# VHH binders against A disintegrin and metalloproteinase with thrombospondin motifs 9 (ADAMTS9): the designs that were tried, part 28

Target 1, 201 residues: A disintegrin and metalloproteinase with thrombospondin motifs 9 (ADAMTS9), of Homo sapiens (Human) (q9p2n4r1735to1935)
Amino acid sequence: LPQNCKEVKRLKGASEDGEYFLMIRGKLLKIFCAGMHSDHPKEYVTLVHGDSENFSEVYGHRLHNPTECPYNGSRRDDCQCRKDYTAAGFSSFQKIRIDLTSMQIITTDLQFARTSEGHPVPFATAGDCYSAAKCPQGRFSINLYGTGLSLTESARWISQGNYAVSDIKKSPDGTRVVGKCGGYCGKCTPSSGTGLEVRVL
Below, E stands for the ipSAE of ESMFold2; O stands for the ipSAE of OpenDDE; V2 stands for 0.75 times the mean of E and O plus 0.25 times the DockQ between their complexes.

## First folded at step 25 (VHH; framework vhh_6fv0_2)

Design y4 (from s4 with T106S; at its last fold request DockQ between E and O 0.78; V2 from the best seeds 0.75)
Fold by ESMFold2, fold request of step 26:
Structure y4 (fold): chain B 201 residues (1-201), chain A 120 residues (1-120)
Amino acid sequence: as target 1 above (201 residues)
Amino acid sequence: QVQLQESGGGLVQPGGSLRLSCAASGFTFSSYSMYWVRQAPEKGLEWVSTITGSGGSTYYKDSVKGRFTVSRDNAKNTLYLQMNSLKPEDAAQYYCAKEPYWGDHSEFIRGQGTQVTVSS
């Protein structure tokens, strides 16, 4: 069986974008091949739970009082706050790009993302500019269940920016990760040193 | 580079008034919300007031509502705090602060502040 989308073209003569079964690390994996009319097709994983459970957010509200973390860190519609952070955005994902050579997710590929507000936000990242009191409000969610992939133990996040803080929770099986990230202003992103590595289940 | 310089503090009796100023430079003043915060000896920073970039909205700590008024003059790049009916608990070093943007790595407090002392 083919081991990447370029081999699908070569071995099957296929030139249509779509789902194909590939042999990856000795196991079958369903991969969406995009750009099959070109000599440089790209590999994507279709997310079974789609954009409702796979999203990235830079939260747009800022507290009137930037020195506090109200509501035990919970988000409230009735906060004493303003929606004026210009770097804010929300992106959700139907598919994510994978580099099959390194087995890493390419978080900055947004071809199958929808940005419903503000700026595009890369997969597995979140941020805000809510307060200086280490009160992260930005959220991301990853749900790989049903894709045949899980994150490896090497995946770690770093915080960037002033007063930056993150709270990352990974499921034991590596299929679900949620994060709360922020600063004044701050964000979290997978470490470039470890990347966002996956393995075939 | 962003610079903030506070002035106008001094010694007053309870019930008195002071007007603080904050001169701003090195950024587009009208694009950012501004804050007044204060710090008494051996205490953390306490938020006092916020004003939006246009000056269209103002917000206050409950204990100063009705006594303090924040304002700004965007043509002069200056933030003000009018403090009336001063109480001993208002005595503190007062600082102005600028809301940050993404990539702003500067400290929240930038100036030396200005001392307000309320004597019986």
Scores: ipSAE 0.608, ipTM 0.872, lowest interface PAE 1.6, mean pLDDT 92
Fold by OpenDDE, fold request of step 26:
Parts: structure tokens; C-alpha cells; sequence
Structure y4 (fold): chain B 201 residues (1-201), chain A 120 residues (1-120)
């Protein structure tokens, strides 16, 4: 059985992009092979829940008063704030790229991401410039359920920026992660900066 | 390098007026919202007012509304705070600050401040 999309080409003579079953770390997983006409096809994992639970956001509102965290930190569009943080954006993901050699999600690959507003935001990344008072508003969501993959125990996020804070929750099985991140300005990103290590369930 | 320098502070009687200035350099002044904060002895940093880059919108702490006016002259790279009807509780070190943007290497940047004292 093929272990990557390049092997799919070699073994099956396949040249079309699509879903293929690959043997990954001893288990058969469904992987989307993109760029099958090229010499360097890429492997993607189709997310079962798609856009609804796989997204990254840089929140676009900024408080007039950056020294406070109003509403007990809850997001409100009618806050004493303005929507003028130009670095803001919202990206949702149908598929995510995986490096099968390193078993890392390549978070910066946005080929199968949809940016509904603002600037594209990498997978598993969130941020804002909302307040300097530990009041994160940016969100990200990861749901790997049904893919056969989960994040490893070592998967962690780092906070970057000024007054950066993050609240990240991971499910025990590593298939679900939600995070709130922000600062003045701040963000959270996977510790590797470019990927998240996953394991086969 | 981003630089901010406040001036115009001083000693005034209750009900008096002061006009603070903030000279800015090292960045495109008109592209950034600016704000004033103050810190009284033994108190935390307190937000006073914010003005957008173009000067089109201004926002104020409730306790200073109607008394303070923030403005800016983008041609002169200068931020202003007109303070009227000053009260003893307005006494503080006043700082101007630049709103940050991601990647612009602007931390919570404020100047050295200017002292406002209101004597009864």
C-alpha cells in the first residue's frame, strides 16, 4: 500500500487529485492528494466538520481603552471599541496539509482554506490587538475527529507579542482544540511556528 | 525609532485649564490612533482619551467628557489634550501613547510623561 501521494502515482498510476487510502504509521487513512500531475504532490487531510469547527481568527476590534477588559472578557460587537485592526482576518479550513514524514500539520498552507474576511490566518492560530489587560478575543478551533489523527501530547502553543495571553483547551484524546488568544498586539501559534505534530489513533 | 514627548503640564488651580502636547516621531503619525493615559500616585494607569489616525473620531473616559478635548495636527506630528475645568482628581502624570499594530515593533510605547498638578 502506498505511504504517500507520490507512491500512489508510482503504484497505481494515478494522476488525478482526490482521496486515496494510504498506509500511515501502520494504519490505513484517507488522504487527499493534491497536485498529482506534478512531481511533488501534497498530502491533505479532509476535516469532517470542515469550516464549522476548523477556523482561525485574528479579531478586528480594538478597545478605546486598552487598559481594561470589559464584560468579563466576553466578546461583544457593541463594545466601546472600533473595528479598525487592519491585521484582522478569519479563515476556515476544509482540508489541512500534513507532512507525512514529520507527521506535522503545515499550518501555513491555505490551499483549502477560505478567508471570509480580512487577511488569511494560519491554521491553529489566533490573535488580536484588543487590549493590554489580558483580554484575548481571537479564536481558533481544531477538530480532527473522524480523520484518524490526533495532536500529540507535546503539541503546545506559544504566545507572541505584547501583553499576549492565551487560553487553550485540548480534549483528552487530542482531536479537539479550542483557543482564545490576544494581546496588544498578541497572538498564539503552535510552538514550531509552522506545524503541529499529530499521531495516528 | 518611535519617540513620543509630552509637554504642557504644570500647576493649576481647580477649575483651571491646561493644554498638553505630544510630539511624535519615528512613524507615520496619521496612520495610527493615539491615546492619552494618566497615572496618579499609588494608582494604576488610567485611560483618558483616544483619537483615530485621521482625527475623525474621538473617545473619552466618562469622568473627563465635556472637560477634555483630544485633537491632533498630523502635519505637525503632534497630539493634543485640552483640559478644562480641572479637578484635583485629574492630577497625574500624563502620557501619550501610540496604538500598536502587529509587526510594527511598537510596544506599549509612551513618552516620559508630563506632570499635571491641581492645587486646592
Amino acid sequence: as target 1 above (201 residues)
Amino acid sequence: QVQLQESGGGLVQPGGSLRLSCAASGFTFSSYSMYWVRQAPEKGLEWVSTITGSGGSTYYKDSVKGRFTVSRDNAKNTLYLQMNSLKPEDAAQYYCAKEPYWGDHSEFIRGQGTQVTVSS
Scores: ipSAE 0.871, ipTM 0.954, lowest interface PAE 0.5, mean pLDDT 95
ESMFold2, look of step 25: ipSAE 0.582; ipTM 0.857
ESMFold2 (binder alone), look of step 25: mean pLDDT 81; pTM 0.809
OpenDDE, look of step 25: ipSAE 0.773; ipTM 0.921
ESMFold2, fold request of step 26: ipSAE 0.006, 0.439; ipTM 0.285, 0.804
ESMFold2 (binder alone), fold request of step 26: mean pLDDT 81, 81, 81; pTM 0.809, 0.811, 0.812
OpenDDE, fold request of step 26: ipSAE 0.821, 0.841; ipTM 0.935, 0.942

Design y5 (from s4 with E107Y; at its last look DockQ between E and O 0.89; V2 from the best seeds 0.00; counts 0 for: pae E 3.0 > 2)
Fold by ESMFold2, look of step 25:
Structure y5 (fold): chain B 201 residues (1-201), chain A 120 residues (1-120)
Amino acid sequence: as target 1 above (201 residues)
Amino acid sequence: QVQLQESGGGLVQPGGSLRLSCAASGFTFSSYSMYWVRQAPEKGLEWVSTITGSGGSTYYKDSVKGRFTVSRDNAKNTLYLQMNSLKPEDAAQYYCAKEPYWGDHTYFIRGQGTQVTVSS
């Protein structure tokens, strides 16, 4: 069986974008092949739980008092704050790109993402410029359940920026990761050294 | 490089008034919200007031509301804090500070401060 979308095109004569079964690390996975009319099709994983559970956010509100963490860190629309952080954005994902050679998610490929507010935000990324008091408000969510893939234990996030803080929670099976990230100003992203590696279940 | 220079502090009796100034340079002053913060001995940094870049909105810590007025003159790149009805609990080193954006590499950017002492 084909091991990537280019082999699907070559071995099966397929020329349409769509879902195909590929042999990946000795197991069958359903992979969305995009750009099949070209010489360089790309591999994507369709997220079963969709964009409601797969999103990235740089939060746009900034506290009037930057030295506090009000509401015990809970987010409220009625905060003493302003929605004026112009680097803010929200992106949600129906599919994510995977590099099948390295088994890495390519977080910066936004072809099957929708940016509903502000700037595009890469997959698995969150941030803010809300408070200097270690009060992260930006959120990301990853849900790979039902895709046949899980994140490996090697995946690490780095915090970048002034007063940057991250709170990352991973499910034991590696299919669910949620993060709260921020600073003054700060973000968390997957480490370039580990990347966002997945394994076939 | 961002530079902030506070002045106007001094010794005043309870009920008195002071006007603090903060001279700003090294950035587009009118594009950024500014803060006043203070630090009393053996206490952490305490927020006092915020003013938006245009000066259109002002915000205050509850204990100073009605007594302190923050303002700015964007033509002179200067931030002000008018402090009336001063109380002993207002005694502190006062700092002005610039609100950051992504790419700012300094922590909470502030000047050297100016001392406010309130004695009976």
Scores: ipSAE 0.394, ipTM 0.778, lowest interface PAE 3.0, mean pLDDT 90
Fold by OpenDDE, look of step 25:
Structure y5 (fold): chain B 201 residues (1-201), chain A 120 residues (1-120)
Amino acid sequence: as target 1 above (201 residues)
Amino acid sequence: QVQLQESGGGLVQPGGSLRLSCAASGFTFSSYSMYWVRQAPEKGLEWVSTITGSGGSTYYKDSVKGRFTVSRDNAKNTLYLQMNSLKPEDAAQYYCAKEPYWGDHTYFIRGQGTQVTVSS
């Protein structure tokens, strides 16, 4: 059985993009092969829950008073704030790129991402410029359930920026991660040192 | 390098007035919202007022509304705070600050401040 999309081409003579079953770390997984007409096809994982639970957001509002965290940190569109943070954006994901050699998600690949607002936001990334008072509003969500993959224990997030804070919750099985990140201005991203590594369940 | 320099503070009696100035340099002044904060002894940093880059919108702490007026002269790279009907509770070190933007690598940057004292 093929272990990557390039082998699918070689073994099956396939040239069409689509879902294929690959042998990954000893198990059969369904992988979407993109660019099968080329010599360098790429592997993607189709997210069962789609963009509803797989998204990344840089929140666009910022408080007039940067020293406060109003409403106990709850997001409100009618806040004493402005929506003028032009670096803001919202991206949702139907598929994510995976490097099968390193078993890492390539978070910056947006081939099958939809940016509904503002600027594209990488997978598993969130941020804002909302407040300097530990009041994160940016969100990201990861749901790998049904893909046969889960994040490893080595998967870590780093906070970047001024007064950056993050609250990240990971399910015990590693298939679900949600995060709130922000600062003045701040964000959270997967650690470049560890990457966003996944394992086969 | 972002630089901010406050001035105009002093000693006034209750009900008096002061006009603070903030000279800005090291960035495109008109492109950024600016704000005033103050810190009284034994108290934390307190937001006072914000003005947008163009000066088209202003926002105030409730306790200073109607008494304080923030303005700016973008041609002079200067931020102002007109303070009328001053109260003892307004006594503090006043700072001007620049709103950050991702990529600017600016922190919660403010100047050295200017002292406002309100006493009879």
Scores: ipSAE 0.740, ipTM 0.913, lowest interface PAE 0.6, mean pLDDT 94
ESMFold2 (binder alone), look of step 25: mean pLDDT 83; pTM 0.838

Design y6 (from s4 with Y59W; at its last fold request DockQ between E and O 0.81; V2 from the best seeds 0.77)
Fold by OpenDDE, fold request of step 26:
Structure y6 (fold): chain B 201 residues (1-201), chain A 120 residues (1-120)
Amino acid sequence: as target 1 above (201 residues)
Amino acid sequence: QVQLQESGGGLVQPGGSLRLSCAASGFTFSSYSMYWVRQAPEKGLEWVSTITGSGGSTWYKDSVKGRFTVSRDNAKNTLYLQMNSLKPEDAAQYYCAKEPYWGDHTEFIRGQGTQVTVSS
């Protein structure tokens, strides 16, 4: 059985983009092969829950008073704030790229991402410039359930920026992660820099 | 390099007035919202007022509304805070600050501050 999309081409003579079954770390997984007409096809994982639970957001509002965290940190569109953070954006993901050699998600690949607001935001990334008072508003959500993959125990996020804070929760099985990140300005990104390490369930 | 320099502080009696200035350099002044903060002894940093880059919108701490006016002259790269009807509780070190943006390599930047003392 093929272990990557390039092998799919070699073994099956396939040239069309689509879902293929690959042998990944001893298990058969469904992988979307993109660019099958080229010599360098890419592997993607289709997210079962799609946009609803796989998104990244840089929150666009910022407080008039950056020294406080009003409403006990809850997000409110009617806050004493303005929507003028130019780096803001919202991206949702149907598929995510995976490097099958390193078993890392390539978070910066947005080929199958939809940016509904502002600027594209990498997978598993969130941020804002809301407040300097530990009041994160940016969100990200990861749901790998049904893909056959989960994040490893070593998966971590780093906070970057000024007064950056993060609240990240990962499910015991590593298939679900939600994060709230922000600062003045601040964000959270996977510690791997460009990807998150996953394992086969 | 981003630089902010406050001036105009001093000693005034209750009910008096002061006009603070903040000279800005090292960035496109009109592109950034600016704000004033103050810190009294043994108290934390307190927000006073914010003004947008164009100067079109302003916001104030409730306790200073009607007494303080923030303004800016973008041609002079200068931020102002007109303080009228000063109260003893307004006494503090006043700082101007630039709103940050991701990627501009600026931290929570404020000047050295200017001291405002209100005493009868």
Scores: ipSAE 0.794, ipTM 0.926, lowest interface PAE 0.5, mean pLDDT 94
Fold by ESMFold2, fold request of step 26:
Structure y6 (fold): chain B 201 residues (1-201), chain A 120 residues (1-120)
Amino acid sequence: as target 1 above (201 residues)
Amino acid sequence: QVQLQESGGGLVQPGGSLRLSCAASGFTFSSYSMYWVRQAPEKGLEWVSTITGSGGSTWYKDSVKGRFTVSRDNAKNTLYLQMNSLKPEDAAQYYCAKEPYWGDHTEFIRGQGTQVTVSS
């Protein structure tokens, strides 16, 4: 069985984008091959739980009183705030790109992301500019269940920016991560830069 | 480089008035909301007021609403706080602060502040 999308072209004579089974680290994985008409097709993983459980947010509201963290940090639709953070955005993901040589999710590939508000936001990224009181409001969510992949123990996040803070919760099996990140202004991104390491289950 | 310079503080009797100024430079003043905050002895920073970049909207801490008025002159890059009916609890070091943007690594409080003392 082929080990990447280029081998699918070569070994099976396939020329259409679509789902193919590949042999990855001795296991079968279903991989979406994109760009199959080119010399450099790209490998994507279709997310079983899709957009509703796989999203990245830079929250766009800022408090009128930037010195507090009201509601014990809970997000409220009726906050004393204004929606004027120009770096804000919300992206959700149907598929994520994977580099099969390094076994990393390529968080900055947005080909199968939908940006419903503001700027595109990379996978596994959240942030805001809500208050100086370390009151994170930005959210990201990752759900890899059913893909055959999980995040490895080396998958970590780093906070960037002034007053930056993050609260990131990983499931024991590495298939589910949720994050709450922000600052004044701040965000969290994977510590390995543009990638997140995964393993085959 | 962002510079904020507060002035206009002083000693005043209860019920008196003061007008604070904040001279701004090193950024496009009209593009950013601005804040007044204060710090009294033995207390943390306390928010006083916010004004949008255009000056079209303002907000105040409840205890100063109706007594304080924030304003700005975008042609002069200057933020103001008119303080009327001053009370002893208004005594503090007053600072202006700039709304940050992504990549802004500057401290929230940048100036030396200006002291307001209300003495009976």
Scores: ipSAE 0.728, ipTM 0.907, lowest interface PAE 1.0, mean pLDDT 92
ESMFold2, look of step 25: ipSAE 0.524; ipTM 0.835
ESMFold2 (binder alone), look of step 25: mean pLDDT 82; pTM 0.822
OpenDDE, look of step 25: ipSAE 0.708; ipTM 0.899
ESMFold2, fold request of step 26: ipSAE 0.378, 0.701; ipTM 0.773, 0.901
ESMFold2 (binder alone), fold request of step 26: mean pLDDT 80, 81, 81; pTM 0.813, 0.815, 0.816
OpenDDE, fold request of step 26: ipSAE 0.591, 0.593; ipTM 0.854, 0.854

